# VH-VL binders against Beta-1,4-galactosyltransferase galt-1 (galt-1): the designs that were tried, part 23

Target 1, 206 residues: Beta-1,4-galactosyltransferase galt-1 (galt-1), of Caenorhabditis elegans (o16374r189to394)
Amino acid sequence: KMSICVPALFGNGYDAKRIVEFIELNTLQGIEKIYIYTNQKELDGSMKKTLKYYSDNHKITLIDYTLPFREDGVWYHGQLATVTDCLLRNTGITKYTFFNDFDEFFVPVIKSRTLFETISGLFEDPTIGSQRTALKYINAKIKSAPYSLKNIVSEKRIETRFTKCVVRPEMVFEQGIHHTSRVIQDNYKTVSHGGSLLRVYHYKDK
Key: E = the ipSAE of ESMFold2; O = the ipSAE of OpenDDE; V2 = 0.75 times the mean of E and O plus 0.25 times the DockQ between their complexes.

## First folded at step 13 (VH-VL; framework fv_canakinumab)

Design c56 (from c54 with light chain F91Y; at its last look DockQ between E and O 0.71; V2 from the best seeds 0.00; counts 0 for: pae E 6.2 > 2)
Fold by ESMFold2, look of step 13:
Structure c56 (fold): chain C 206 residues (1-206), chain A 120 residues (1-120), chain B 107 residues (1-107)
Amino acid sequence: as target 1 above (206 residues)
Amino acid sequence: QVQLVESGGGVVQPGRSLRLSCAASGFTFSSYFMNWVRQAPGKGLEWVAIIWYDGDEQYYADSVKGRFTISRDNSKNTLYLQMNGLRAEDTAVYYCARELYESDLEFDYWGQGTLVTVSS
Amino acid sequence: EIVLTQSPDFQSVTPKEKVTITCRASQRIGSYLHWYQQKPDQSPKLLIKYASESFSGVPSRFSGSGSGTDFTLTINSLEAEDAAAYYCHQYYSWPYTFGPGTKVDIK
């Protein structure tokens, strides 16, 4: 029904506990498949073991991928390549696919509704191929941040230039990192959701 | 008992400002989104603005954006609406309404309203 | 902005008869729609939430149905105290919007 594409997992800034929290919390929300693209050379031993455990138990699909980097810091289409590969893996198979980074969580605003119920309502119009919502940055020093938003009231920022998408993969022709670039037909559409029903929280250390 | 009591309405000239207040009691104010909704005489309801339970986020109807500011003071259990650059079309009864974010986002309790009249 | 329309704009109904009020959204909004009642000179009151769920203390003669773009409020046996304006309200996305209202009077 639902999957997540993590188009790049860099080994720095994360530990195995955060990987476990990401996978387990999203599984509890009803995510059935998580695709993780990573450069295995950059992973320490504990992270490799953790990812192998989840891959061997069919909770994730781990894809070894080295993202190109140029000396001047310009991306060499590597991140867009992983996004495109993940979109194609889900086309015709998964009903709703989320594109987010490892420290970002899609959560329903109405706590009595599940993530699937919330997404199903947002996509009830069969012409909607993509829902885009803005990130909210949350101070990561509060340890309850990944799974309990009621106990983490700290400094928050809205960043409207960086959004994250949930899509029907069969309706998307070209997916970007922060938006759906093109749907497959003229009468299909992308929408921006203002956060009344669905939020994306980005937990960031400072 | 849940109570929401609006105040600060009155007759003002176009271009002037007013500040509305909504005093809350009988519930945990900081657990609720708060809204302003207005109703012009003889007309239907129009949503004006929302502020999040912690005051971090505010959203406005396009008709008031840039002129009105919603705010709250959770230590005083009070919701505010600062209305600048008032126009004749802002004439309405202004209601405050609470909205529980953990349920279906319904306005489950409304104040009695305060009348704002914008005329010469 | 999501536009809600209501039909009829006014209805005069014999007591004990059925009243049907329709609300139509300009786009699909799932079931993220509430119904409010406003009696003369009173504040609005919530009747039906999430298209079909009765709010606390609402008489059983009130019911809601629908999803997507078309929604209906029904009063199965109109009582005199039901003379009021009725508003649909979507909470699917900002800005929130209300329907223009349906006024129901007793003949």
Scores: ipSAE 0.117, ipTM 0.654, lowest interface PAE 6.2, mean pLDDT 80
Fold by OpenDDE, look of step 13:
Structure c56 (fold): chain C 206 residues (1-206), chain A 120 residues (1-120), chain B 107 residues (1-107)
Amino acid sequence: as target 1 above (206 residues)
Amino acid sequence: QVQLVESGGGVVQPGRSLRLSCAASGFTFSSYFMNWVRQAPGKGLEWVAIIWYDGDEQYYADSVKGRFTISRDNSKNTLYLQMNGLRAEDTAVYYCARELYESDLEFDYWGQGTLVTVSS
Amino acid sequence: EIVLTQSPDFQSVTPKEKVTITCRASQRIGSYLHWYQQKPDQSPKLLIKYASESFSGVPSRFSGSGSGTDFTLTINSLEAEDAAAYYCHQYYSWPYTFGPGTKVDIK
């Protein structure tokens, strides 16, 4: 019912423990499939091993992503290509697809509600194709896992520009990194509830 | 028992400032979002502001944004509303209401309210 | 913002009669709506949460229904003590908003 698209692993300074935490916590939240795009050649041994383990156990789908040209010659390392690929992979298969990075977590504000319940409520309107979700930065000062449990201090500001989206894949024609660029039908909507019910926690180093 | 007691209301002239307090007792204050809701005489309810359980987030109604500041001291179990640049339309009974984010974000307890009158 | 409207504004009802109050949202908000009761010279009290769930201690004669844009608060058999103003409230998005209220008097 729910999947996550992680558009790019390469180029980021994530370790294997970060990946484990991401996969495990999202699994606990009811995510059934995580699509991870990466260049295997750029990963260290520990990360390769970890990803392989989860892939072999059908918890994630690893997609080899290699640009046929230099990465510095394309915007955001070609993440839009991976986003598009992932959108299409989930079309007709997954009810809701999240687009976020390994250091970002979609979390309901109402703790008595599951992620799925929250998302279902936000998409109660059948014409809503995308929920642009506000982001809350967490100052990730502690550099040891589990990162999300050890780092709990958030910035006061809520981010409404660099948001992340959860979408109905079949309703989206073009997906961006922080917003839905185009819905597939004119009557479909991209909306935001302003973080009142759902937010993204971004564990960022400062 | 759960108690919310507002104080600080009174009569003030336009442009002046006033600080409201809400003293909480009978529950774990730091586990709740806290809200201010006001009601003009003979009128309906208007949400004013909310503050997160840890005080890290605040949201305001447009009618008070830039003039009012909601804050809290969890060590004192007290909610505050700093009201600057008061206007006649700010005249109302101001209620504090707790909101548990572990549930369905309902205002399950309200204070008795404190009256703020802004008049020349 | 999400605008809530209520109908009727006022009604005078004989005890034991059924009372129906409607709340309409300017956009679909699922079930993210509460109902509050405010008796004269009292603070508001929660009646119904999440559109249809009765709050603790609320008499069974009160019920809520609806989803999306149209919501209904029903008092199955009005009691004298039910004379009050009733407000719907949405918490779907910022800012929180209330309906204008419905005043129920006893004949």
Scores: ipSAE 0.862, ipTM 0.929, lowest interface PAE 0.6, mean pLDDT 93
ESMFold2 (binder alone), look of step 13: mean pLDDT 93; pTM 0.946

Design c57 (from c54 with light chain G30S; at its last look DockQ between E and O 0.64; V2 from the best seeds 0.00; counts 0 for: pae E 10.8 > 2)
Fold by OpenDDE, look of step 13:
Structure c57 (fold): chain C 206 residues (1-206), chain A 120 residues (1-120), chain B 107 residues (1-107)
Amino acid sequence: as target 1 above (206 residues)
Amino acid sequence: QVQLVESGGGVVQPGRSLRLSCAASGFTFSSYFMNWVRQAPGKGLEWVAIIWYDGDEQYYADSVKGRFTISRDNSKNTLYLQMNGLRAEDTAVYYCARELYESDLEFDYWGQGTLVTVSS
Amino acid sequence: EIVLTQSPDFQSVTPKEKVTITCRASQRISSYLHWYQQKPDQSPKLLIKYASESFSGVPSRFSGSGSGTDFTLTINSLEAEDAAAYYCHQFYSWPYTFGPGTKVDIK
């Protein structure tokens, strides 16, 4: 019912422990499939081993992402291509698809509600194709796993520009990194509730 | 028992400032979001502001944004509302209400309210 | 913002009669709506949460229903102590908003 698209792993400096935490916590939240785009040649042995383990156990789908040209020649490392690919892969397969990075977690504000319950409520309107979700930065000063448990101090402000989206993939024509660019039908909507019910926690040391 | 006691209300002239307090007792204050809700005489309820359990996030009604500041001191179990640039339309009974973030988002307990009157 | 409207504004009811109060949201808000009761010279009290869930200690004669944009608070058999104002409240998005209220008096 729910999947995550991780646009890129390469070049971000994440370690294997980060990946494990991401996969395990999202699995606990009810995510069934995580699509990970990466260049295998750029990954260290530990990362490869970890990803392979989860792939073999059908917890993630690894997609080799190699550009036919130099990365420095494409904007944002070609992440839009991976986003589009992932959107299409989930069309007709997954009810809700999240677009976020390994250091970002979608979390319900109401603790008595599951992620799926929260998302279902946000998408009660059948014309809503995308929920642009506000982001809360967590000061990730502690650089050891588990990162999300050790780092709990957030910035005061909520980020409403660099948001992340959860979408109905069949309703979206074009997906961006921080917003839904285009829905398939004119009556479909991209909306935001401003972080009142769902938010993204971004564990980044700024 | 759970108690919320508002204080700081009174009569003030337009343009003046006033600070309201809400003293909480009988529960773990830091486990709750806290809200201010006001009610003009003979009128309905109007949500004013909310502050997160740790004080990191605040949200305001448009009618008070830029003039009011909600804050809290968890060590003192106290909620505050700093009201600047008061207007006649700010005249109301101001209630503090708790909202549990560990469970659901309902205002399950309200204070008795404190009256703020803004008049020339 | 999400605007809530209520109907009726006021009603005077004979004890033991059924009371129905309607709340309408300007957009779909799923079940993220509460009902509050405010008796004269008292603070508001939570009555119904999430459109249809009775809060602890609330008499069984109170019930809520609805989802999306249309919500209903029902008092199955009005008691004298039920004379009060009733407000719907949404917490779907910022800012939180209340309905204008419905005042129920006893004949």
Scores: ipSAE 0.841, ipTM 0.924, lowest interface PAE 0.6, mean pLDDT 93
Fold by ESMFold2, look of step 13:
Structure c57 (fold): chain C 206 residues (1-206), chain A 120 residues (1-120), chain B 107 residues (1-107)
Amino acid sequence: as target 1 above (206 residues)
Amino acid sequence: QVQLVESGGGVVQPGRSLRLSCAASGFTFSSYFMNWVRQAPGKGLEWVAIIWYDGDEQYYADSVKGRFTISRDNSKNTLYLQMNGLRAEDTAVYYCARELYESDLEFDYWGQGTLVTVSS
Amino acid sequence: EIVLTQSPDFQSVTPKEKVTITCRASQRISSYLHWYQQKPDQSPKLLIKYASESFSGVPSRFSGSGSGTDFTLTINSLEAEDAAAYYCHQFYSWPYTFGPGTKVDIK
């Protein structure tokens, strides 16, 4: 019913514990499949072992993806390829697909309601193909599950120029990193959610 | 025994300022979103502003944005509303209400209200 | 801004009769709607949360229904103490809004 697309994971510099935290917390929120795009040859042994474990347990789908050059324009175009591939993998298979990085979590404001219930409410209008949610930067570790507003013990700042999307993949023709570029029919629409029911936390843990 | 008690209402001329307070007791104040809701004499309810449990975020109705400031002091269990540039249409009873995000964001307790009259 | 409308504006009802109050939202809001009761010279009190869930201590004669744009508050058998104004409230998005109210009197 829900999946996550992680369009780029660069192996060096990532802590395997961070990946475990991401996968486990999102699984507790009801995410059934996570698609991860990475250059497998650049992963250290601990990271390879961790990703293999989750792949073998059908929690993730790991896709080997390498960009030949690193320039501003080339980097952006390569990431659009992984976003597009992931969108197509979910079309006709999952109801809601999230596009975010490993340091980002979608969290309902109402603690007693699940992520699926919250997303279903925001997509109750059948013409909505995509929801953009403003990013909130957090400088503290998530201490417990389920991930909620009270699990965060540091300052927040809101950023409305940078957003993350959850989509109904069958209704999206062209997906960007921070927005849905085009829906498949003229009467489908993209909307922005102001944060009253759903938050996206960008978690920075030094 | 949850209690919310508003104070600071009164008669004030247009363009002037007034600060409302809401004293909370009988519950953990820092665990709740807090709201101001007003009601003009003989009229319906109008939402004014919300402040998050930690005070980090505030949102306002368009009719008061830029003129009113909601704030809270969790060490004193007190909610505030600073009202600047008051207008005749701000005349109302002002209620504070706590909002429970562990349930469904309902306003489960309201104060008795304090009357603000803006009159020349 | 999500506009809520209510009908009727006013009802005068004999005791034990059924009262029906409707609330309509200007856009779909799923079930993100509460109902409040306000008796004369009193603060509002929560009756129904999340469109249909009775709040603690609310008599069983009160019920709510609806989702999307159309919502209904029902008082199955009116009691004298139910004379009040009734307001719907959406919490789908900021700014939060209330309906204009429905006044219910005893005939």
Scores: ipSAE 0.650, ipTM 0.849, lowest interface PAE 1.6, mean pLDDT 84
ESMFold2 (binder alone), look of step 13: mean pLDDT 91; pTM 0.920
ESMFold2, look of step 15: ipSAE 0.615; ipTM 0.834
ESMFold2 (binder alone), look of step 15: mean pLDDT 92; pTM 0.926
OpenDDE, look of step 15: ipSAE 0.697; ipTM 0.885
ESMFold2, look of step 16: ipSAE 0.006; ipTM 0.522
ESMFold2 (binder alone), look of step 16: mean pLDDT 92; pTM 0.923
OpenDDE, look of step 16: ipSAE 0.674; ipTM 0.881

Design c58 (from c54 with heavy chain E102P; at its last look DockQ between E and O 0.13; V2 from the best seeds 0.00; counts 0 for: pae E 10.9 > 2, placed apart)
Fold by OpenDDE, look of step 13:
Structure c58 (fold): chain C 206 residues (1-206), chain A 120 residues (1-120), chain B 107 residues (1-107)
Amino acid sequence: as target 1 above (206 residues)
Amino acid sequence: QVQLVESGGGVVQPGRSLRLSCAASGFTFSSYFMNWVRQAPGKGLEWVAIIWYDGDEQYYADSVKGRFTISRDNSKNTLYLQMNGLRAEDTAVYYCARELYPSDLEFDYWGQGTLVTVSS
Amino acid sequence: EIVLTQSPDFQSVTPKEKVTITCRASQRIGSYLHWYQQKPDQSPKLLIKYASESFSGVPSRFSGSGSGTDFTLTINSLEAEDAAAYYCHQFYSWPYTFGPGTKVDIK
């Protein structure tokens, strides 16, 4: 029912432990499939091994992503291409698709409700195709796993510009990195609740 | 038992400032969102502001944004509302209300309120 | 902001009668709506949470229903102690908002 699209793993400097944490925590939240786009040639041995393990166990889908040209010649290393690919892969297959990175987590504000319950409530309106979700930066000073448990101090301001989206893939024509660019039908809506019910925590190293 | 006691209300002239306090007891104050809700005489309830459990986030009604500041001191179990540039329309009973966190978001306990009267 | 409206504004009811109060939201908010009761010279009290869940200690005669834009608070058999104002409240998005209230008096 829920999937995550993680675009362009290469170049982000993540270690295997972070990936494990991401996969495990999201699995606990009810995510059924995680699509990961990566260039295998750019991954170290531990990362490859970790990704392969989860792939072999059908917890993630690894998609080889190699640009046919230099990365510096395309915006954001071609992440929009991977986003589009992932959107299409989930169309008609997944009810809700999240677009976020390994250091970003969608978390309900109401802890008595599951992620799915929260999302279902946010998409109670059948015309809503996308929920643009506000983000909180976590000062990830502790560089040891699990990162989300050890780093708990957030910045004061909520981020409403560089948001992340959860979408109904069948309702979205074009998905951006921080917003839904275009819905398929004119009556479909991209909305935001301002972080009152759902937010993204971004564990960023300063 | 859970108790919320508002104080600091009174009569003030327009343009003046007033600081309200809400003393909390009987629960782990730092585990709850706290809200201010006001009620003009003979009128309905109006949400004023919310502050996160750790004080990091605040949200305000448009009617008070830029003039009011919600804050908290978890070491003192106290919620505050700094009210600047008071207007006649700010006249109301001001309630502090506890909001459950992280379990739910209902206002399950309210104080008795403190009256703020803004008049020339 | 999400605007909540209520109907009726005022209702005078004979004890033991059924009371129905309606709340309408300007947009769909799922079940992210609470009902509060405020008796004269008292602070508000939570009655119904999440549109239809009874809060602890609330008499069974109170019930809530609805989702999306239309919500209903029902008092199955009004008692004298139920004379109060009733407010719906949404917490779907900032800012939080309340309905204008419905005052229920006893005949």
Scores: ipSAE 0.828, ipTM 0.922, lowest interface PAE 0.7, mean pLDDT 93
Fold by ESMFold2, look of step 13:
Structure c58 (fold): chain C 206 residues (1-206), chain A 120 residues (1-120), chain B 107 residues (1-107)
Amino acid sequence: as target 1 above (206 residues)
Amino acid sequence: QVQLVESGGGVVQPGRSLRLSCAASGFTFSSYFMNWVRQAPGKGLEWVAIIWYDGDEQYYADSVKGRFTISRDNSKNTLYLQMNGLRAEDTAVYYCARELYPSDLEFDYWGQGTLVTVSS
Amino acid sequence: EIVLTQSPDFQSVTPKEKVTITCRASQRIGSYLHWYQQKPDQSPKLLIKYASESFSGVPSRFSGSGSGTDFTLTINSLEAEDAAAYYCHQFYSWPYTFGPGTKVDIK
């Protein structure tokens, strides 16, 4: 029904426990498949073991990805390549696909509704190919596991230029990092969702 | 039937303050984003401010930032606009507007407006 | 911020004739544009959402088209009650901005 594409896992800002919480919390929300793009040679041993565990247990699809021409500004085009690959992997297979980083969660605003029910409502119009919503930054001060929304101090800030998308992959021709660039037919459309039903929380430590 | 009724407009001198209210009825107020939009006499529309359904976030046009404060009381189904440091250029009809459920991208209902005149 | 322009500023049209109003955006905004109608001494009313989708209760003579930067509102057969100002309004990014309006009068 629902999948997540994590188009780049780079840097040392993530640890194994954050990956565990990301996968487990999204699985509880009904996400059925998580696609993770990373350069596995750059991961430490703990991270590699964690990703292998989830891959072996069929909770994620791990894709080893090395950016070509890593000396220049290829970062933007390299991420577009992983986004495009993930979009195509989901076309014809997944009804709704989310594009986000490990520190970002799509969360239903109405707690009595599941994520799937929320997304299904946002896509009731069959011509809607994507929904985008603004990030809401959360300052996390967490001293105990497991991570939960109740244990986090929040920062009230919204970035309209930095949005994340959930799409119907069969309706999208070109997906960007922060928006859907093109739909496959003239009568399909992209819309913005201002946060009344769905929010993207962007978490960071301290 | 959805109803939005603005009040609190009037004539004020420059530099003074005024508080507008918008009473909402006929829908679940706490599920909707609310906006203020103004229209100077004989001029076009200008968006002023937005507040999230839960009051968590507010955004303002540059022309009013730092002087106007949008707020809401979901227990009273009321939207507010506190206008401080009023100037002649703030003279306008002020409308409250609802963004559509389940999509919050469109202003589907507007009030009748309340006139604010800033003059000495 | 995103600037919208509209053309024409004003037009006077005989009843039953076609009216065409254009709106141009300063950057690509996809289909994140609505059209509003404001009759004299009334508050605005939503006509067309997402550039081309008629809002509930809007007469079929109203239609919208376009995407990206160029948008058009069309009234196929003008009625006397359609004399009003028409505004485009973008929802692509905050702050939301309106076009300057197009006033349509009956000859």
Scores: ipSAE 0.007, ipTM 0.488, lowest interface PAE 10.9, mean pLDDT 77
ESMFold2 (binder alone), look of step 13: mean pLDDT 90; pTM 0.885

Design c59 (from c54 with heavy chain D56E; at its last look DockQ between E and O 0.61; V2 from the best seeds 0.69)
Fold by ESMFold2, look of step 13:
Structure c59 (fold): chain C 206 residues (1-206), chain A 120 residues (1-120), chain B 107 residues (1-107)
Amino acid sequence: as target 1 above (206 residues)
Amino acid sequence: QVQLVESGGGVVQPGRSLRLSCAASGFTFSSYFMNWVRQAPGKGLEWVAIIWYDGEEQYYADSVKGRFTISRDNSKNTLYLQMNGLRAEDTAVYYCARELYESDLEFDYWGQGTLVTVSS
Amino acid sequence: EIVLTQSPDFQSVTPKEKVTITCRASQRIGSYLHWYQQKPDQSPKLLIKYASESFSGVPSRFSGSGSGTDFTLTINSLEAEDAAAYYCHQFYSWPYTFGPGTKVDIK
């Protein structure tokens, strides 16, 4: 029903506990598959073991995406390439695909409704191919799934200027890249959601 | 036992300000989104504003944006509506309503309302 | 903003007869719609949530249906106490909006 694409290449910025938290909490939210693109040569041994464990247990699909030449040119095209590859892997297979980083979480506002029910409601119009909503940068803890406003402890607000997307993969022919996120229009609609039913939180803690 | 009691309504001249209060009791106030909804005499319901359970987010109808400010004091179990630059079209009964985000965002309890009349 | 329209504006109905009230949204809103009842000189009360789910304590003669843009509130076998105004309300997006209301009276 739902998948996540993690198209951001990463190095030493994340620890294994963070990845375990991400995978486990999103699985409990009803995410059935998580696609992770990484340069495995740049991962420490603990991270490699963690990712292998989840790959062997069919919770993630780990894709070794190594670009050993100049960073400026290939980072931009590398992230666009991983987004495109992940979109194609989900076309015809997954109903809703999220594009987000390990520190970003989609949360339903209505506690009585699941993430799948919320996303299904936002995509009730059959011509909608993608939904964008602004990130909320907050100092928050992720407590438990299913995610709700009560399960996230917030201490302060920060301004948001970036968007993240959930899409119907079969309705998107080209997924764009921005410094945070970008959706390129096809012959279906892209829409923005103001946050009344679905929130995206960017976890930030010291 | 749930009670919502609005107060602060009255007659006021155009351009003036008025502050409404809604005193809440019989429930955990800090667990609910709160809303103001108004109804002009003989007319239908018009949503005015929402404030989240922790007071961190507020959203407004376009007709009042920039003039009205919703706020809450969870330590006093009180919801407020500061109304500046009042106009004749703001004449209405103002209801406070609690919104249940643990269910389907329904307004499951409304106060009795307080009348605001804006006239010269 | 999402505009809701209601039909009819007013309906005078003989007791025990069926009442049908429609609400139409200016865009598709899934099932993100509630129905409220307001009796004369009273605060509104929730009747139907999420397009079709009866709120606790609401008589079984009230039912709701629809999704997308077209929604219906039905009162099967009208009773005298049902004379009221009925409002649809969308909670799909801010700003929230209400329909203009349908007044139901006893003939």
Scores: ipSAE 0.614, ipTM 0.831, lowest interface PAE 1.9, mean pLDDT 82
Fold by OpenDDE, look of step 13:
Structure c59 (fold): chain C 206 residues (1-206), chain A 120 residues (1-120), chain B 107 residues (1-107)
Amino acid sequence: as target 1 above (206 residues)
Amino acid sequence: QVQLVESGGGVVQPGRSLRLSCAASGFTFSSYFMNWVRQAPGKGLEWVAIIWYDGEEQYYADSVKGRFTISRDNSKNTLYLQMNGLRAEDTAVYYCARELYESDLEFDYWGQGTLVTVSS
Amino acid sequence: EIVLTQSPDFQSVTPKEKVTITCRASQRIGSYLHWYQQKPDQSPKLLIKYASESFSGVPSRFSGSGSGTDFTLTINSLEAEDAAAYYCHQFYSWPYTFGPGTKVDIK
């Protein structure tokens, strides 16, 4: 019912513990599949081993992503390509697809509601194809796992520009990094509730 | 028993400031979002502001943005509303209401309210 | 912002009659709507949550229904103590908003 697209692992300073935390917490939230795009050649041994373990257990789908040209020659390391690929992979398969990084978590505001219940409520309108979700930055000062449990102090402001999206894949024609660029039908909508019911926590190292 | 007691209301002239307080007791204050809701005489309810359980996040109605500040002291179990640049249209009974973030987002308990009158 | 409207503004009802109050949202908000009751000279009280769930201690004669844009509060058999103003409230998005209220009097 729910999947996550992680558009790029390479080029980021994530360790294996971060990945484990991401996969496990999202699994607890009801995510069934996590699509991870990475260049295997750029990963250290620990990360490779970890990803392989989860892949072998069908918890994630590893997609080898290698640009046929230098990475510095393409914007955001070609993340838009991976986003598009992932969108298409989920079309007709997954009801809701999240687009976020390993240091970002979609979390319901109403704690008595599951993620799925929350998402279902947000998509009660059948014409809504995308929920552009506001983001809260967490000051990740503690550099040891589990990162999300140890770092709890957020910035006061809510981020409404660099948002992350949850979408109905079949309703989206073009997906961006922070927004849905185009829906597939004119009557479909991209909306935002301003973080009142769902938000993304972004664990940033400042 | 749960208690919310507003105070600080009174008569003030336009342009002046006033600080409201809401003293909470009978529950774990830090486990709740807190809200201010006001009601002009003979009128309906208007949401004013909300503050997160840890005080790190606030939202305001457009009518009060830039003039009102919601804050809380969890060590004192007290909610505050600093009202600056008061206008006649701010005249209302101001209620504090709790909202449990660990459950549902309903205002399950309200104070008795405190009257703020802005008049020349 | 999400604008809520209510109908009627006022109604005077004989005890034991059925009362129906409607709330309409300017956009679809699923079930993210509560109903509050405010008796004269009292603070508001939660009546119905999430459009149709009765709050603890609320008499069974009160019920809520609806989803999306149209919501209804029903008092199956009006009691004298039910004389009050009733407000719908949305918490789907910021800012929170209330309906203008419906005043119910007893004939």
Scores: ipSAE 0.823, ipTM 0.919, lowest interface PAE 0.7, mean pLDDT 92
ESMFold2 (binder alone), look of step 13: mean pLDDT 92; pTM 0.925

